# Designs tried in a protein design chat: VH-VL binders against Probable Brix domain-containing ribosomal biogenesis protein. Part 7

Target 1, 155 residues: Probable Brix domain-containing ribosomal biogenesis protein, of Methanococcoides burtonii (q12zb3)
Amino acid sequence: MLITSSRKPSANTRTMCKYLASFFNCKYMTRGKMGLIDIVSLCENGLLMVVGDYHGSPGSIMFYDSHGVELLSIHLSVFYPDGYKYTPLKALEPSINGDGELFNLLSYYLDIPEGECYYDSKCLIASDDHLEFVYLDNMLFRLNIKNYRKMVMSE

## First folded at step 21 (VH-VL)

Design x3 (from w3 with light chain E28D)
Fold by OpenDDE, fold request of step 22:
Formats: structure tokens, C-alpha cells, sequence
Structure x3 (fold): chain C 155 residues (1-155), chain A 122 residues (1-122), chain B 106 residues (1-106)
């Protein structure tokens, strides 16, 4: 997977991209002036995640396949726990757990195994209302889901 | 200079079809989504759908899913919208409009075609 | 569906006047855009993301708001500003426009 942002992202949005890249053990690429085709051509693993900026904060996440087709777009807001500071994450294999349609879609598109959160894990807890990113039994951040648009059903 | 030039006005009978074109110039055609918006006489604006001309994928307003078909030809930098089973209620000015591809959920249109009047009458 | 209601539907004003147009959403939204349309012409983007001025748009135009209420303001109305203005939300599907506000000469 390749992660990038919308054009001219805020510091917060760039930070989120780094968090996500670290969480999923993938590459964050600075968007610059690249168009969709340019970005997609750089995707080695077939999935593109674009973090959209909204008034200085992450406001959306959009998923595209290796052919530039939009798969899923999520409208969201970010919640950071009190006292949290960015720290590089260990290269652990992430897992996902949860329920709902968004869980099913994300588990399929992200191609990460389903599993419970353990003290020594990276786990994504997914529901239709929020995505919680947990690292070593601590919540890194939560994405509150306002709405989402699915373009393709999970097989 | 970005320009979107649409085909001329159309007069059609009920039940027929019409295909409106929108030729883009002054920018990289495949780097932007092309949307279609309708405006009935004296009425507001309605979003119909868009196409990603780079790959041909489309997304429609459900209201127009059975009415409009959007296509694009990269070789000519032209987007198309075909309206089928025309009714008098389909009488409107139809606009093509450009947007960035990654503006979800708040797409906005920075450039518009001049509009194409489609009149459906017996 | 999110309903967008503009107020007023028609506004009579004079050159030099401060003009304010309101767009109310039936539920909380984040993204609001404003367009200007003159008779026989395509809409023109004025403000995007509630408060960002589109390039080339005069500084007398401004946008503000959050939640369910958004406003477009013209600090000093000019002859070129008599037109119909539309708000647009794409916060949730289906995307909707306001019914429009016609700014006419008093």
C-alpha cells in the first residue's frame, strides 16, 4: 500500500499520513503536484490511500486500487487521546477486528488478518462509527466516521 | 487557459435520446474528474454524476442512474453524457464541470462548460 | 437527505451595500461551497470549504460558518455582483444545492 495526502496538506494531515504509514508498514509519499495516474503508477502493492485535509486536519480517507478506481471513501474526524505523543511504531504486522460493513470492507481492501488486540500488537478496531488504532495496548488515535461511500462491494 | 466547450442546443421528442459532448482544453484532461450538472428552467442545480476520464469509472446520483450515461474519450479530451427516454421534465441546461479527483467529500467545480440546452417537446 | 435552505430567496440591494446570504443545512455539515450565476451563464465558483476564496474572485467576497449555518458576505456590493448565488454541500450523499438567492437592484 502507498499512502499520500491531498494537495497542500496541513501539518496534522501529514502527521496522520506518517502514523498510518508506520501502522501499516507502508510508504508515505509527499503528494506535491502529482496527479492520480502519477501516484497510482508508484503503487507497488496495488492499494492507494489518500488522506484528505479539511481546515488543517485530516477529514477523509480515500482508497484506490492499482487501476486508479475508487474503492472506498471515508468522511472522518480525528481524536487523539490526551497526552499522546508521536512515536515511531515497531514493524509489527497489523491486524483488524470489529464488526459492521466498514469492518468488512477494510479487512478486505487492507488485506490484513482478523485478530484481537494484544499487548504486543498493532490492531485496528473497526466499526461503522469509528476506527481505533491501537499499538501495544494503547490507543494511538480514533477516527470518528461521519459517513462513507463504497464504490465496490467486498467479495 | 482552461476551457470546457459543450455541444450545441438540442431539441428532442419524448422517448428519444440525446448525447451531449464536453471538450476540454488548457489542462491535462485525465488529471481531473468531469461532472455533469443539470439546471431546469428557472430552477436550481442538480448534480448528475462524474467520470474519471483516466480510467473510465463513473459515479451517479441515484436520481439519474437510469437516465444518464457518462463516458469520456481521452484521445479527444471529450466527455459525454447521454440521456435516454427523454421526457419533458428533462428539459434543462446541462453543464459539464471540472473538479479535482481527491476532494471527497466536498467536491467543488472550478471550471464549467457554457451549458447545453436540451429541450424535450412533442 | 440533507436539505439546504438559503435565506433570503431574493435580496434587493444597492451598490455599496453590505450583503449577507445565509445557507442553512438540515443537519451538521463540514463542506460548503458558494457559486455565482448570471443569466444565461454557467455558475462560477466563489468560495470553497466554507471560507476559502477562489483564485480571481474579488476580496469583497467572503464565506464563514460551521455546523448548520453558513454565510456568504459581499462587503460592498458592486454592479457586477447582481446575480443568483447558490450554496452547495457535498458532506453527505446525495449532494445538494441551495435553492438560490437572487441579488437584484433596489
Amino acid sequence: as target 1 above (155 residues)
Amino acid sequence: QVQLVQSGAEVKKPGSSVKVSCKASGYTFIDYYMHWVRQAPGQGLEWIGYINPAYGNTYYNQKFQDKATITADESTNTAYMELSSLRSEDTAVYYCARSEWDLFPGYYFDYWGQGTLVTVSS
Amino acid sequence: DIQMTQSPSTLSASVGDRVTITCSASSDIDYMHWYQQKPGKAPKLLIYDASHLESGVPARFSGSGSGTEFTLTISSLQPDDFATYYCQQYDSYPWTFGQGTKVEVK
Scores: ipSAE 0.544, ipTM 0.866, lowest interface PAE 0.7, mean pLDDT 93
Fold by ESMFold2, fold request of step 22:
Structure x3 (fold): chain C 155 residues (1-155), chain A 122 residues (1-122), chain B 106 residues (1-106)
Amino acid sequence: as target 1 above (155 residues)
Amino acid sequence: QVQLVQSGAEVKKPGSSVKVSCKASGYTFIDYYMHWVRQAPGQGLEWIGYINPAYGNTYYNQKFQDKATITADESTNTAYMELSSLRSEDTAVYYCARSEWDLFPGYYFDYWGQGTLVTVSS
Amino acid sequence: DIQMTQSPSTLSASVGDRVTITCSASSDIDYMHWYQQKPGKAPKLLIYDASHLESGVPARFSGSGSGTEFTLTISSLQPDDFATYYCQQYDSYPWTFGQGTKVEVK
């Protein structure tokens, strides 16, 4: 999986990208002047995640396949816990738990195992209202879901 | 230098169809979504839907899902909207407008076409 | 669908007046824009994310508000400001616009 941002990301959006990349043990690449085709060419048959910067804050997460087809788009706002700043994460295998349609979609596209949240784990807790990213029993941040769309090309 | 140039005005009979074009220049066509928005004379704006020109997938306002068909031709940098089963209430100026691919679609419309008046009358 | 209701629908004003236009959403929203449209022209983005001026927009324009109530203010109306103003929400599909507020010469 490759993680990038919209153009001209804020510090908050860059921090989110770094956390996501560390959480999922994948690469974060800065956008620069690259367009969709350029970025997709670097995904090597993997998933592309784009964090959208909405004038100083993350406001969307978009998923694309290796051919640039949008798979899922999430419109959101962010809750930042006290002391929010990037801290490197141990390279643990993440798990997902929760319920609802968004949980099922993320479980499928991210291809990570279902699992409980333990004191010594990485855990994504997903529902149609929230995505919580938990590391070592501490919430890194929470995404409050405003809307989402399953956006795939009809075969 | 971004330009969106739309096809000319159309006068159509009820029950017929019309296809409006929007030719893009000055940017990489597949790096932006193309939206269609209508405005009846003297009225407000209604969002119709959009297309991702790179792959042809579309999303519609449910109100227009049985009325409008949005397509794109990457080779000519042109988006199209076809309106079917025209009725007098479909008389409006139809605009194309673009939004970025790497944000939630329709976050804002930074460039608009000049508009195409479609008039539906007997 | 989220309904956007603007007030007033029409406003008669003179150059130099302070003009205030409101936009009310049918439910809480986090994301909205203001557009300006002159007769025979496509709409033009004026203020994005409720309060941020688009490049090239004069400082006499300002936006504020949150939740369900948003305001566009023109501190001292100029001849170039006679136009119709629309709010647009982008919180959830379908994207919807207010019905417009026409600012006319008195």
Scores: ipSAE 0.296, ipTM 0.709, lowest interface PAE 3.6, mean pLDDT 87
Fold by OpenDDE, fold request of step 22:
Structure x3 (fold): chain C 155 residues (1-155), chain A 122 residues (1-122), chain B 106 residues (1-106)
Amino acid sequence: as target 1 above (155 residues)
Amino acid sequence: QVQLVQSGAEVKKPGSSVKVSCKASGYTFIDYYMHWVRQAPGQGLEWIGYINPAYGNTYYNQKFQDKATITADESTNTAYMELSSLRSEDTAVYYCARSEWDLFPGYYFDYWGQGTLVTVSS
Amino acid sequence: DIQMTQSPSTLSASVGDRVTITCSASSDIDYMHWYQQKPGKAPKLLIYDASHLESGVPARFSGSGSGTEFTLTISSLQPDDFATYYCQQYDSYPWTFGQGTKVEVK
């Protein structure tokens, strides 16, 4: 997977991209002035995650396949727990747990194993209402989901 | 300079079909969605649908799912919209307009074609 | 569908006047865009994301609002500003526009 942001991302949005890249053990590429098609071309046989900025904060996550086809878009807001300080995460293999349609979609697209959260793990707790990112039994941040769009492509 | 140039006005009989074109220039055609919007005489604006010219995938307003077919030709930087089974209610000015891919959920149209009048009359 | 209702439908004003147009959404939305359309011409983007001025648009135009209430303001109306204005949103398909506000000369 490759992670990038929308154009002209805020510091908060860039930080989120770094969090996600560290969590999923993948690369974060700065967007700059690049068109999305240029970035898609760099995502070989994988998934492109684009973090959208909304008034200085992360406001959306969009998923594209290697051909630039939009798969899933999530409208969200971010919650950081008090006292949280960004630190690079260990290169642990992340797992996902939860329920609902969004869980099923993310489990499929992210291609990470289902599993419980342990004291020495990275785990994503997914529901239709929120995504919780947990590292070593501590919540890093929560994405509160306002809505999501599962794309139906016309043939 | 970004430009969207549409084909000329059309006069059609009920039951017939029409295909409107929109030629893009001044930017990377495949890096933006191309949308179609209609405006009936003296009325407001209605979004019809859009296409990703890079891949060809389309998304439609359900109201126009059986009315409009949107296509694109990357080799000529041209988007098309075909309207089928035309009725008098389809009489309107039809606009093409572009948007960036990754503006979800706040998509907007930053450039528009000049519009194409389609008149359906018996 | 999300309905967008503009107020007023028609507004008569003079050059130099402060003009305010409102757009009400049937549900909470985070994004609102404003367009200007002159007779026989295509719409033109003025404001995006409620308050961001599009490049090349005069500074006398401004936008504000959140939730279900948004406003477009022209601080000092100029002759070139007599036109119809539309608000537009995306929250769910389909994208929808307001019915328009015609700003005409008094």
Scores: ipSAE 0.386, ipTM 0.821, lowest interface PAE 1.0, mean pLDDT 92
Fold by ESMFold2, fold request of step 22:
Structure x3 (fold): chain C 155 residues (1-155), chain A 122 residues (1-122), chain B 106 residues (1-106)
Amino acid sequence: as target 1 above (155 residues)
Amino acid sequence: QVQLVQSGAEVKKPGSSVKVSCKASGYTFIDYYMHWVRQAPGQGLEWIGYINPAYGNTYYNQKFQDKATITADESTNTAYMELSSLRSEDTAVYYCARSEWDLFPGYYFDYWGQGTLVTVSS
Amino acid sequence: DIQMTQSPSTLSASVGDRVTITCSASSDIDYMHWYQQKPGKAPKLLIYDASHLESGVPARFSGSGSGTEFTLTISSLQPDDFATYYCQQYDSYPWTFGQGTKVEVK
């Protein structure tokens, strides 16, 4: 999986990209001036995740396949715990837990094992309302889901 | 630099169809979504739908799902909207409008075409 | 669908007046924009995300509000500001616009 941002990301959005890359043990690439085709060329056989910057904060996460086809778009807001500070995470294997349609879509596209959250693990807790990123039994941040859109097939 | 140039006004009879074009220049066509928005006389704006020109996938306002068909031709940097089974209520100015691919689709429309008046009259 | 209701539908004002236009959403929204449209022209983005001026927009324009109530204010109306103004929500599909507020010469 390759992670990048929308153009001209804020510090908050760049930090979110770094956290996501550390959580999923994948590469974050600075967006620069690259367009869709350029970025897709760098993620052969992998998923592309794009974190959208909305006035200084992450406001969306979009998934594209290795051919640039949009798979899933999530409109969201971010909750940061008090004292929020970026820190690199250990390269533990992440798991996903939860329920609902968004959980099923993320479980499928992220291709990470479903599993319980343990005190010494990385765990994504997903529902149609929230995505909670948990590391060593501490919430790193929560994404509050406003809406999401599965790829609409062309008529 | 960025320009969206639409086809000229059309006068059509009820029951016919029309295809409006929107030719893009000054940017990489496949790196942006193209939307269609209409404005009936004396009315506000209505969002019709969009296309991702890179792959041809579309999304429609349910109100227009059976009325409008949006397509794109990458070789000519042109988006199209075809309206079928025209009725007098379809008389409106139709705009194409661009939005960025790396934000939620249609977050805002930064460039608009000049508009195409479609008049449905017997 | 989220309904966007603008008030007033039409207002008459003189150059130099403080003008306010309101937009009410049928449910809570986080994302909305204001557009300006002059006769015979396409709409132009004026204010994005309720309160941020698009590049090149004069400082006399401002936006505020949250939840279901939003306001566009022109602090001192200028001749170039006689136009129709639309709010648009970007929170949920389908994207919907208010009915418009026409600002006319008094």
Scores: ipSAE 0.269, ipTM 0.688, lowest interface PAE 4.0, mean pLDDT 86

Design x3 (from w3 with light chain E28D)
Fold by OpenDDE, fold request of step 22:
Structure x3 (fold): chain C 155 residues (1-155), chain A 122 residues (1-122), chain B 106 residues (1-106)
Amino acid sequence: as target 1 above (155 residues)
Amino acid sequence: QVQLVQSGAEVKKPGSSVKVSCKASGYTFIDYYMHWVRQAPGQGLEWIGYINPAYGNTYYNQKFQDKATITADESTNTAYMELSSLRSEDTAVYYCARSEWDLFPGYYFDYWGQGTLVTVSS
Amino acid sequence: DIQMTQSPSTLSASVGDRVTITCSASSDIDYMHWYQQKPGKAPKLLIYDASHLESGVPARFSGSGSGTEFTLTISSLQPDDFATYYCQQYDSYPWTFGQGTKVEVK
């Protein structure tokens, strides 16, 4: 998995990218002036996430496979219960739980096991309306889903 | 400088098909999405769909799902839009327009072709 | 579908005037863009994401608004500004445009 952002991302967007990278134990690449081909070339295997910036905050996440095929795009807003100061997370294996179509899609594309949230876990709670990223029994941030566009159906 | 140059005006009969081209220059063709937008005479703008020239994936306005087919040729930096089963209602100026690929959901078009008038009449 | 309604449909003004065009959406949207179009020409991007001025666009153009109400303002109308202006929402499919506002010389 590789995570990047739109060009010239805000501090808030960069923070979310760092959290996502730390959460999924993957690499965050600074976007710079890279085009699609350049970015995809850095994602030889796995999933590419592109976090879009909107008015100084994350506004979307686009998912691509290693071949540059768009899989899923999510229109969202972010909520940080404790602010958006980034702190690195422990290298724990994340799990996902929830229900709905988005849960099924993310479970498949992210390739993370289903599981409950524990006090010592990284856990993604997914529904069609929101994504909650929980770390050590604390919610890091919540993504409120406005809408999403699926391009490929999960198996 | 970025330029999008479209093919010339077309006059077609109902039931026929037309293929409009849009040749891009002045930038890396595969790094941007190419969209198509139509404007009927005296009317507003309607988004038709787009293509990612790098990989060939497309996305259409549902209204035009069965009307328009968008393709691209990387070797010639040219995008195409084919309109099938033409009707008088398809008479419009058709524009190609460039956007960055990661602007979901708020795509905007920073460069446009000059437009191609397609007239459908008996 | 999100309906976009511009006001006014036609606006007569003089050079130097402050011009304001409004765009009303039938529901809350985040992504609003403004285009300028002259007869026989393609639209030109002026403002994206409600308030961001496109590179090369004169500073006399500005955009503001949120929710359902958005505004395009020309602080001092210039001869080159007589044209039709369109608002566009890309927040939700299908993408929809306003009907346009024609700014003509008084």
Scores: ipSAE 0.515, ipTM 0.858, lowest interface PAE 0.8, mean pLDDT 93
Fold by ESMFold2, look of step 21:
Structure x3 (fold): chain C 155 residues (1-155), chain A 122 residues (1-122), chain B 106 residues (1-106)
Amino acid sequence: as target 1 above (155 residues)
Amino acid sequence: QVQLVQSGAEVKKPGSSVKVSCKASGYTFIDYYMHWVRQAPGQGLEWIGYINPAYGNTYYNQKFQDKATITADESTNTAYMELSSLRSEDTAVYYCARSEWDLFPGYYFDYWGQGTLVTVSS
Amino acid sequence: DIQMTQSPSTLSASVGDRVTITCSASSDIDYMHWYQQKPGKAPKLLIYDASHLESGVPARFSGSGSGTEFTLTISSLQPDDFATYYCQQYDSYPWTFGQGTKVEVK
């Protein structure tokens, strides 16, 4: 998976991209002036995740396949816990837990194992209202879901 | 110099169909979503849906799911919207409008076509 | 669906007046925009995210508000500002617009 941002991202959006990349053990690449087709060509047959900057804050996460087809688009806001600051995470394999349609979509597209959260793990807790990123039993941040769109042929 | 140029006004009878075009220039067509919005006489604006022209996938406002069909032709940089089973309440100005691919679709519409009046009367 | 209700529906004003238009959402929203539409023209984005002026829009336009209540202000109305103004929410699908506020010559 390759993670990038919309153009001209804020510091908050860059920090989110770095956390997501560290959480999923994947690359974060700054976008430059490349369009969709150009950036997708760099995904090495993997998923593209784009974090959208809404004038100083992350406000969306978009998923594209290796051919540039939109798979899932999420409109969101971010909850930052006290002491929020990017620190590199250990390269633990993440798992996903939760319920609902968004949980099923993310489980399918991210291809990460469903599993319970343990004290020594990375765990994405997903529902239609929240995406909670947990590392070593501490919440890194939470995404509050406003709405989302999926490709009709997903699942 | 982004431009969206729409086809001319149409007068149609109830029960017929119409296809409105929107030709894009001044940007990379497949890197932006194309939306359709209508405005009935004396009424506000209604969002109809959008297409990702790179791959032809579409999303519709539920109200228009069975009324409108949105397509795109990359070779001519043109988006289309076909309205079926026209009724008098479909009389409106229909606009195309674009939004960025790397933000949630329709976050805002930075460029609009000039509008196409579709009149449905017998 | 989130309903956007504008007030007033019609406003009569003179050049130089301070004009205020309000938009109420049926539930809390984080994202909304203002558009200007002149007769026979497409809507034009004026203000995005409640308060951010689009490039090329005169400084006499401003927006404010949060939650369910939003305001568009024209500090000193100019002849070019007689138009219909729409708010639009972009918080939850489907995207909905207010019914419009027509600003006309008094």
Scores: ipSAE 0.390, ipTM 0.731, lowest interface PAE 2.4, mean pLDDT 88

